# VH-VL binders against C2 domain-containing protein 3 (C2CD3): the designs that were tried, part 14

Target 1, 169 residues: C2 domain-containing protein 3 (C2CD3), of Homo sapiens (Human) (q4ac94r1171to1339)
Amino acid sequence: SSGLLDVGLRYRRSPRTAEGVLAARTVSISVQIIRACGLQAAAKALAEREPALQFSATVGVNASVTTHLSFLPQGEQRRTHPVACSFCPEFSHHVEFTCNLVTQHCSGEACFLAELLEFAEVIFAVYHENTKSASDIISIESCKEYLLGVVKVPTKELLIKRSGITGWY

## First folded at step 3 (VH-VL)

Design c07 (from a01 with heavy chain D99G D101E G103F G104D N105W E107D W108Y P111Y; framework fv_sutimlimab)
Fold by ESMFold2-Fast, scan of step 3:
Structure c07 (fold): chain C 169 residues (1-169), chain A 122 residues (1-122), chain B 109 residues (1-109)
Amino acid sequence: as target 1 above (169 residues)
Amino acid sequence: EVQLVESGGGLVKPGGSLRLSCAASGFTFSNYAMSWVRQAPGKGLEWVATISGSGGSTYYLDSVKGRFTISRDNSKNTLYLQMNSLRAEDTALYYCAKGLEYFDWSDYFDYWGQGTLVTVSS
Amino acid sequence: QIVLTQSPATLSLSPGERATMSCTASQSVSSDYLHWYQQKPGKAPKLWIYDASSRATGVPSRFSGSGSGTDYTLTISSLQPEDFATYYCQQYNNWPPLTFGQGTKLEIK
């Protein structure tokens, strides 16, 4: 298997009414992040850019993944919990994005979801989260994150393969 | 009432061209993906092409790619199929079909026109 | 592409009998994307059953659809004279191409 992430994507429509029309004018795009693997190379490259970060063959990285649909605002992205000390973390993460069948651009023109999906992508960013041992004297401390890699999965297949698409990307 | 009326069919020689039209009424045309489905005499149904409600996305049967072009004029509520380089195997009754799911796709076809016959023969 | 195979190709029965016809997909199809059409000679097809089991408006209750995965069936519990037609299944699980079965012709014995 090549590729960084084992993912699943599925397009889920609203149920139909007795008259055969959709009950809602929205759909759900389901995203499953099963696992990442082969993070050794990315960790080594990161350590070369950030010499303060050290990785060992036995320890691994503290990996988390963000999911972003390219046609939605950045604020709509989701994030997994970090998985500690692994080069092949298992996330078993599931998230759903509710999308309107028709959206309006800021220019005022309507835009149809099916046309957006033809050219859009799901963007996965894999991070190492440097979490220091807590200090009780520090009331708030931001966890520093470092990019390990980016995986882009085209959404075109979501309309073509309705039972979903899965695999390594 | 939803109505779909096809026109433009006829007899054409191999290598020739025809342009089919489908006049739609009774629904908000631009909200629905539209399709062409053909049926050779005495044979079953075969999907040919689909166009999204806005016209921004088009899909084709592999055997017609590069020869057929589906298009629409939402201001005239009309769907078109430009057929070039016609072959004997393209001989069929061509149906204009509307899906029930609105906007940019047709999952199934809730309304069909009566069809327009295309005969490719020498 | 997904190939839909219908059987039997021709079904010869009398009014009052039960008709059962099948549609088999070359790979798994969600029931949400399997539909049936009725077509009479010289007429356009009509949507008959959608989402494998839901009757379209005006379709009599004697018609029922069922199935999942690769195997789907259309059943008519007690045939009426107006039911004799050709029935086509159609999938939208994988497209393009959107595919139809070759049809089952229901004819009078």
Scores: ipSAE 0.375, ipTM 0.749, lowest interface PAE 3.0, mean pLDDT 85

Design c08 (from a02 with heavy chain D99G L100P D101T G103Y G104D N105W S106L E107D W108A P111I; framework fv_sutimlimab)
Fold by ESMFold2-Fast, scan of step 3:
Structure c08 (fold): chain C 169 residues (1-169), chain A 122 residues (1-122), chain B 109 residues (1-109)
Amino acid sequence: as target 1 above (169 residues)
Amino acid sequence: EVQLVESGGGLVKPGGSLRLSCAASGFTFSNYAMSWVRQAPGKGLEWVATIYSGGSYTYYLDSVKGRFTISRDNSKNTLYLQMNSLRAEDTALYYCAKGPTYYDWLDAFDIWGQGTLVTVSS
Amino acid sequence: QIVLTQSPATLSLSPGERATMSCTASQSVSSSYLHWYQQKPGKAPKLWIYGASTRATGVPSRFSGSGSGTDYTLTISSLQPEDFATYYCQQYDNWPPLTFGQGTKLEIK
């Protein structure tokens, strides 16, 4: 299967401590963003929506990717470093999300992490970062983000492949 | 005292039904996935079904799909296995086991009951 | 489904000897999700080694587990009379189904 992002997802359980103490009541969900590819169509669509932007077939976009777990707050969102001038950027990016064993569904009722993962998603948003400043120093406010695309990966597969999944999405 | 006690086994004819129960004590039952594992006389262990802690997600061995239903009542600390359309090859000692958990540090069957014998015979 | 093959099917040894038994998976399994159980006749299985190499509570130090990928081993350095039992390996990496090996029966020579 073809897709925009080559990603990996893995559930990591905490080991019991050597001191005979139970591990914390948390687990880690590991997310890898290896690369994106085929960004030409998204770049063309973006240029049509934002006429001030110019994309060359030979230059590419300045891509970055945000990762969000659908059941965690937006404040837990992570972002890759941008990769300049490419339609097939390689990120080699790895992040881990710490999740409580017993938490709350969007409905406000308590539920177990396995039940959340049955219906949850990892949401990847791919952005073009355009620099508007002409100065030698680029301020953060001069870097405008433009959405290229969204990739949603169901976490349900983590329930059946315990060591994780990888693939294009 | 951490304990699992099975009941409900017995002799039944092919095509018949049985309902197994497993009473749990000594741990927070509602926090853990629970499973049924069977063992035919003189044979090895075979996983049958798992139900996750919240009760909404269940998994089954292919040969029992559509015939067996795993369920739980967290308010009563009890696990169930409803067995319908029983076949001679379902004859086994049925164990209740704690786990495997999805999100805990231990993804193994750390607590087992003593088993309840199910014999399917004419 | 992942098939676990244990060898030998029966291991006949005397107390004091070293026992080594194998568990081979039909495809790669993370060592974190490979476990061993001990079962004595007429009794329920007991978790013996989890995550390929970690001894469960109360398991004597003479027991050790090792391995990765498709090949796993359980070793008993010096057999005691209470060690004679059937040992099963089990995987929980790729499921359903969760699978067990067919068991290695350790018996007195």
Scores: ipSAE 0.249, ipTM 0.712, lowest interface PAE 4.1, mean pLDDT 83

Design c09 (from su03 with heavy chain T50A G53Y, light chain S30D; framework fv_sutimlimab)
Fold by ESMFold2-Fast, scan of step 3:
Structure c09 (fold): chain C 169 residues (1-169), chain A 123 residues (1-123), chain B 109 residues (1-109)
Amino acid sequence: as target 1 above (169 residues)
Amino acid sequence: EVQLVESGGGLVKPGGSLRLSCAASGFTFSSYWMSWVRQAPGKGLEWVAAISYSGGSTYYLDSVKGRFTISRDNSKNTLYLQMNSLRAEDTALYYCAKGVRYFDWLPEYFDYWGQGTLVTVSS
Amino acid sequence: QIVLTQSPATLSLSPGERATMSCTASQSVDSSYLHWYQQKPGKAPKLWIYGASSRATGVPSRFSGSGSGTDYTLTISSLQPEDFATYYCQQYDSSPPYTFGQGTKLEIK
């Protein structure tokens, strides 16, 4: 019931004026992933399900985080670089999503970004990347990514908090 | 042109209730955020509540949360403020205020204001 | 919460004089989110200056706004009798979404 990720979210109008925003037809959603913590528990749970990973748990995990806005295509997903051998990795990752003010549903209906943000969320998926430059073929064959956890942050308050949302989730 | 006309104010005892209305004309009401801003006699301005153009999002001053409810009827071009559990400190002239339009939900400032309706909470 | 402090509380000047009034924020505010309203006795406020320096429609050129960060100023270059009013600054940068200063009452006498 404690937070896994220390994140920051901000809805940014670029340009800053209402007229300029309408002319540009786009805004930015800024996402910061500062750090993760408490990954030892997640790693132990993962090792119980994936026996091949038990030997890596004593030296930490190679964590990376994906960021997905629930109303954007999967292809717009972002990923941090992996941070090696840590249960409390610091990412200091910043990314911006350029979003159209008006989009269409697959049915062809128009939808305003503000309406999407009322029900949307930012989805963070935390992975262990088992990457080896090993001299051992067995280690190379077992190289894969494994889900450690998922954090979801609602976007509805972004539009009323100009300073944005910051904290553990 | 743009016109906002408030009504529903009056004298009530502490703990009482009032419902304020604001009739809007001269603009596309359903396209704009609307707010209530109050002013106690001889004092400055204080924002009270805001509602999105669709009515789906509402925001309140901390001291009125749970007591006041802002709502709108876009088919009637009317904004409402339901005030329950009124306190002496709620005594004020209540203004209906129009936000500026853009697809970013919460407007920066208020370009038009109504004349206000007086709410007095007293014995 | 950002607190806006206006000074002076009351400013009494003669027609033709220059009026200068200040709005100080307890924390830095983006100038795009600082606005000024004019309110005459018994009347509703009117938007007067938005984004620290842009005059609203119908506002005479003798009015100018300036400032950045924590310090903002409203200036009237040559006072006219119709300028008698209370002026309020407003921010929209930080929670709660809107806060107003206490007002500067301008008296022409």
Scores: ipSAE 0.047, ipTM 0.621, lowest interface PAE 6.1, mean pLDDT 83

Design c10 (from a01 with heavy chain D99V L100G D101Y Y102F G103D G104W N105L S106D W108Y P111Y; framework fv_sutimlimab)
Fold by ESMFold2-Fast, scan of step 3:
Structure c10 (fold): chain C 169 residues (1-169), chain A 122 residues (1-122), chain B 109 residues (1-109)
Amino acid sequence: as target 1 above (169 residues)
Amino acid sequence: EVQLVESGGGLVKPGGSLRLSCAASGFTFSNYAMSWVRQAPGKGLEWVATISGSGGSTYYLDSVKGRFTISRDNSKNTLYLQMNSLRAEDTALYYCAKVGYFDWLDEYFDYWGQGTLVTVSS
Amino acid sequence: QIVLTQSPATLSLSPGERATMSCTASQSVSSDYLHWYQQKPGKAPKLWIYDASSRATGVPSRFSGSGSGTDYTLTISSLQPEDFATYYCQQYNNWPPLTFGQGTKLEIK
């Protein structure tokens, strides 16, 4: 199948609040990471610049995925648990991001979530993780991660297809 | 109390132009997306165009795209529909409608104007 | 675009009777994006039921909406004279275009 990640995005509304209470107006953006595939090709490509990855590129990677909404701070990002030794890991990961329908910028202008979603992206970063227990070679026995790939999914379709978007990216 | 009052309708020949206006009161106009919805005599409702609260985004029914322009003046609490190259099938009562929640993430129409009649006939 | 088909086109009943009308979508819609409007002759439409089942302000409890996926229903448990009107369903699941059904006209028998 095309692409690295099989994902789903859906706009989910919090219970409605009375009009006029701006701070109470929130929604959730639901993100599913179902599975990844094709990670051996990504690992081999990276191993050409990172010799330490040579055998993970042959045997299997310990994959995890971070999710970041481009209009939220980096501190709001989420991460899957790692799936050991696989080039097509199944994550079955689901997270929700709570977003205000209206926010204020430093400029003082109101910014509507719908307007942010027209130009925003969900950014997925796929990593291979070495752990202390996984490595016989690391003398210091520290955790280290390697970026295998980045997948960006535009959020504009959430304004058009309110039931959600799914597929390989 | 929310009020929407349309004006600018009339009789026009095919190929002609009209500009509709909708005067809004009773709510913070710039916080809400606004739409035009039309109804041909004896027929059902048909969405025509929507404009975001800021005016930065506009959307149109395919059959009016390139002929109609939706716009708003938030300082005057007024919505507009400029209609060019009018056709007989554009004959309808045109309603101004307010989107129920901030911008268009929750799009149902909680308030409607009385409508203004546009008749396109030779 | 999503096509909404309402049935029946006309429903002739007497006050006190139960009315049931349906709205069928050409593809699945979330109930959060299906709404109903009431329109009386010579008047503008009024929001009646939003999010498939929530009554708008001032709508009597005899009105109820239900449904999911492609099939939605509006019911009136005991018709009152003021209920005779045309009812339209509307979807916002996929847009543009935002679409309405063709309407069900509820008329006095």
Scores: ipSAE 0.289, ipTM 0.708, lowest interface PAE 3.7, mean pLDDT 84

Design d01 (from a02 with heavy chain K98R D99G L100G D101S G103R G104Y N105T S106E E107D W108A P111I; framework fv_sutimlimab)
Fold by ESMFold2-Fast, scan of step 3:
Structure d01 (fold): chain C 169 residues (1-169), chain A 122 residues (1-122), chain B 109 residues (1-109)
Amino acid sequence: as target 1 above (169 residues)
Amino acid sequence: EVQLVESGGGLVKPGGSLRLSCAASGFTFSNYAMSWVRQAPGKGLEWVATIYSGGSYTYYLDSVKGRFTISRDNSKNTLYLQMNSLRAEDTALYYCARGGSYRYTEDAFDIWGQGTLVTVSS
Amino acid sequence: QIVLTQSPATLSLSPGERATMSCTASQSVSSSYLHWYQQKPGKAPKLWIYGASTRATGVPSRFSGSGSGTDYTLTISSLQPEDFATYYCQQYDNWPPLTFGQGTKLEIK
């Protein structure tokens, strides 16, 4: 019952080259958003306060997912394309975050990325977008987004299982 | 000049307890994960436990879970291993090593202490 | 857990000869997390090669490491007297537990 989002996370070192061996010390954090399920309950709850959501709560939501690494600025946030009219959307979305192994977030002294991952999390927010997927859109003033759910996945397992983690969260 | 110095080893009876210490110098101790690796007389190396830089995350070899506790005091640059309910099979030279996770040098054990001998015998 | 098997267990050679020893993993291991340690009698181990092929600081160029997946090799092109020691491979790719091979003892013939 707690499984809203099917995701995968991986921790990868950058490829080694003669010039890059000494100069570049980066890793990639790979995020896969495979699918979501069980969105109808959240949609129905929201529709009790918003008449505009009555149709979506009965037929399907236009879901999109944002990915945010808790130690990166909000400007580094990624978003999937919306999947129209579904309570179990398939995203098949892949994104990579390139991160420095050594940062200066610790008052000017070196802080290792792996130490940030010890306490960090990947935050997924699932939204319903009040949009039309058809080309027959007649007018649009402003899009309103409705939060359906939030999933937080701790990154500490990436320090243990180098091959990555996957599953419902 | 980076150095790790272990102490606290000795002879103890089965079921007894012992606490090992590892004093670190020459580097910023609080920036590194630390590990204990043991070697039984005439045998190979066996990883025992790892503690992350902040001290909140610890990992253990299955055979020592519930009996051994790894801890650290970053203000004193010291790593500890509390060993309870000791068994004959725990007899080994215990090494303090820098690493097990987080290191800039590919997560290897790049600095080792001289080791401290623990003998569990009746 | 990943089991690392080293072969041969003992390698008896003379100075000047070429030494080759292997480390085989029970499952695929990323080469970035496969390391080699040298241990001389009565001394602590020393990091010798990390990431399968990169020599640690101060390691002579006669030492080379190679491999990927399940098969890794450490080679010494021309043995010197100070090279006679036990060599251990170690994996960090899947843990806990971190695992070491049983060691290859390089001894004088």
Scores: ipSAE 0.007, ipTM 0.550, lowest interface PAE 9.4, mean pLDDT 81

Design d02 (from a01, 14 letters changed; framework fv_sutimlimab)
Fold by ESMFold2-Fast, scan of step 3:
Structure d02 (fold): chain C 169 residues (1-169), chain A 122 residues (1-122), chain B 109 residues (1-109)
Amino acid sequence: as target 1 above (169 residues)
Amino acid sequence: EVQLVESGGGLVKPGGSLRLSCAASGFTFSNYAMSWVRQAPGKGLEWVATIYSSGGNTYYLDSVKGRFTISRDNSKNTLYLQMNSLRAEDTALYYCARGGSYDYTEDAFDIWGQGTLVTVSS
Amino acid sequence: QIVLTQSPATLSLSPGERATMSCTASQSVSSDYLHWYQQKPGKAPKLWIYDASSRATGVPSRFSGSGSGTDYTLTISSLQPEDFATYYCQQYNNWPPLTFGQGTKLEIK
């Protein structure tokens, strides 16, 4: 089916404290980036729209994905290791975002994570990276990144589905 | 300290309607999902409906969908269950309970009211 | 939906004895989503054991929960008079609906 990324999202909970039922706890949002498809088509479309961004044949043509929760600071984002851009590159990347059940919101007010997640999303930014061969003295190019697309997965259903959400986005 | 008090139960004929209320005190009501759980005389527990903290998300047992409506008024710290087209099998003690929702802290019911009896009799 | 089957339906014992009761799920349930409730006649249920093995506030140490997958157990090591009640297991692994077992009635012999 269509979609740029095959991802899995799961809300996981640390065990409750011995101090009592429903005590505030740290929870985690588990993110798996399984694979991507259509990246070559996306890169071709970008090159056609932006002729100045011609993709030359290079060693280490790769793709990488950053993961960001819309309510967390940019410093909390994560990036996959670059993977060769094939038909359906496999990332098999897993990351945990730890969150408090009660967070400090703008204006210093605390609000429950459930309220934030009703309107939040997990944001995946997909990049194409060109890395020039080290032996090419004439046209040395260390690394150029091009944003291929952004995938947003709403977190509202993540809390409802205990087995998590999986699919192409 | 923390308590839930139900009201609105009574005797009603099949096809009739009742509205149950649950008054909450001792905690920040608007921060919790709330549920109704029923128990038929001499039988076990059965979840009926859940409403999330803001009131926008509601969930129902299949046999009550279209007949029951769960709602809340966070300004009054009150939970409601509007029951229409009542059937004999709806006869039960109806408990108001804190929990049953999205939030992992609320996958268990830690606070229960004493229940209000609903009898549907021909 | 996940069906929870409790056994035995009724357990008749005397104070001082050990009580063991089980809860079997029709499909695998994470222990994080299995809870136990105690209900005395004429009273509302009380959350007793959460996350399969953690005692709720005020629950005596003689109570212990264990299990994983489809098989869960609640054990009372030395029964006290106040322990005679009906115990229900509950799962939140599959939602909605949230389901309860039919209950195990612990009664005085």
Scores: ipSAE 0.013, ipTM 0.574, lowest interface PAE 7.5, mean pLDDT 78

Design d03 (from a02 with heavy chain K98R D99G L100G D101S G103S G104W N105T S106E E107D W108A P111I; framework fv_sutimlimab)
Fold by ESMFold2-Fast, scan of step 3:
Structure d03 (fold): chain C 169 residues (1-169), chain A 122 residues (1-122), chain B 109 residues (1-109)
Amino acid sequence: as target 1 above (169 residues)
Amino acid sequence: EVQLVESGGGLVKPGGSLRLSCAASGFTFSNYAMSWVRQAPGKGLEWVATIYSGGSYTYYLDSVKGRFTISRDNSKNTLYLQMNSLRAEDTALYYCARGGSYSWTEDAFDIWGQGTLVTVSS
Amino acid sequence: QIVLTQSPATLSLSPGERATMSCTASQSVSSSYLHWYQQKPGKAPKLWIYGASTRATGVPSRFSGSGSGTDYTLTISSLQPEDFATYYCQQYDNWPPLTFGQGTKLEIK
């Protein structure tokens, strides 16, 4: 199949009430990252750009994926667990982004949906993660990451397609 | 009536094999992901495996990878769990449950079978 | 993996009393993907509350779920005899593996 990343996206409006009380209105974007494939070319290109990386492209990469909604702050970015030694890693990762409609410079949901989702995209960045050796136990989880590729999926179809969108991108 | 009925459990020796079946009725089986969830005697619930609606995507608890195989036959509305190299710690009541697909929001386990008991002992 | 810890392990109460039990996640979970199940002795679990706060069909209004992030609560406002059971929380915001809490056993005093 074509494309690098097998993903699913769904829009869902959260209830107006939170636990029995009227509260700020919210909307949710659900994102599935099922798997990535075809990372061989990206790994080869990375090895050429970063000659200090002493890893074998024939063994595979330690891949992780970050998910970012283009209209949300970078701090709302999510990341999958890393999958070791694979050019076709399976993530089976589910993430949900919740937005407060009132604080998004929109007076109502129609404004938020039309203005933000029509022109927005979900940005997936695929990384190779190098971990420190087992002998470096005094440095708690300091991983260096290297970008393998970026996949962008438009969100405008979430307003139109009843079942959301899914497929290779 | 929407229901799931498990079968195939029994007493087996360590290293042995069993195949569990789950017969589904009352809904369009081919539209749903299906899962196996087990419960050891007197213990809590533990997810074992999930298979997506088309059968191509399968996921497993690490301790059963390579030993258990989840599969389905949509033409027969039946879910299977092939269990090989069984260990004493696999002793549990095995439930068939509808759900476990995370392609969409809110795929909770909304329908459960009665369970089938698997006992691994010599 | 996300570890779900339920507290208390056992809750001993009488009919008519209020029951409150908690589920704490080792890392943040979206409330949309936290669910509660009720299991009576010798029976299969039943989906009881999904998405942290939505009652499943047929669940009495005396049951309510709440919470966000790492802290979730299931409350029964006035216990009835049929409510004595074990309750499990479950998450699927981060998987595999899909994880359940160890359960809270609600028993009669």
Scores: ipSAE 0.006, ipTM 0.470, lowest interface PAE 12.7, mean pLDDT 79

Design d04 (framework fv_sutimlimab)
Fold by ESMFold2-Fast, scan of step 3:
Structure d04 (fold): chain C 169 residues (1-169), chain A 124 residues (1-124), chain B 109 residues (1-109)
Amino acid sequence: as target 1 above (169 residues)
Amino acid sequence: EVQLVESGGGLVKPGGSLRLSCAASGFTFSNYAMSWVRQAPGKGLEWVATIYSGGSSTYYLDSVKGRFTISRDNSKNTLYLQMNSLRAEDTALYYCARGPYYYGSGSYSPLDYWGQGTLVTVSS
Amino acid sequence: QIVLTQSPATLSLSPGERATMSCTASQSVSSDYLHWYQQKPGKAPKLWIYDASSRATGVPSRFSGSGSGTDYTLTISSLQPEDFATYYCQQYYDSPPYTFGQGTKLEIK
């Protein structure tokens, strides 16, 4: 199978009340990032544009992944801890996004979260974090991030697949 | 009180078209997804189509995809089912039902209120 | 697609007796997505039990639902004349289509 990132997406319900499901006002969208693989090709392509990354393209990258729900503001973005020196990092990362069931993200009209998910995406951006760089007579530390790849997973499948979404993307 | 009243059923020949309407009252129509469920004479219930509250998300039974179109007019509190290329097996009492009400967690509430149904007969 | 099979197809009992009817899913279904409807002749179905075990508004306490995984049961502890009807189970988990069982007809002996 092809793909950069092994992920799982599921809905998780808030605790029920005595009135059951009809009283729920929020839902959690759970995101699991299990691992990334095949980062060699991305790292080598990037090293052709950034000579400082030649060593990482040979031995392994320091990968981290950001998770962004396309209908939420950038400030709601989450990030894994970096995994050092690997082309197949295992993150075992789990986060939850708490979302309102009925929202005004639909141009001022109240709409269900399900209608937002019809058009939305979970956006995963995979970065290499450059660590300390040794140079010349003056040592320069570089903390620059380098984009290795972007994976977009449509959220419509969260409504269509009973067990959620899992697999390589 | 919640009321759903269907209309538009009738006798039509195979290949014909028919449009069903469901007039809703007693609740905020625009807050609820709406569904059509049919029941052939002497048989069980079969889900046909669902439309979510804003009208952009629609779902259909495989055997009616491409032939039926579910739509709604929230300003008129009315649900529609446009039925084209009708077949004998589409003969049934068609119910309008409220729901699913999407409350989160990838699941939906049950169909909590149903109309009286409108009969569609497809026969030559 | 999940198939729901109800048994028995017909259940013949007298008032005062205990009724038990089953709904079996072809695959495991969360109880949160298993619902029961009551339908009387010539009438529309009414939501009766939702989320496998919760009684809908106005449903008498003699009705109880239970089950998990693939096996679900609707029980009526002491039948009343108004309870004789056809009962349908339904699942909806994440994805249309809704699936209904074929129904269990509860009739007077």
Scores: ipSAE 0.000, ipTM 0.495, lowest interface PAE 14.4, mean pLDDT 78

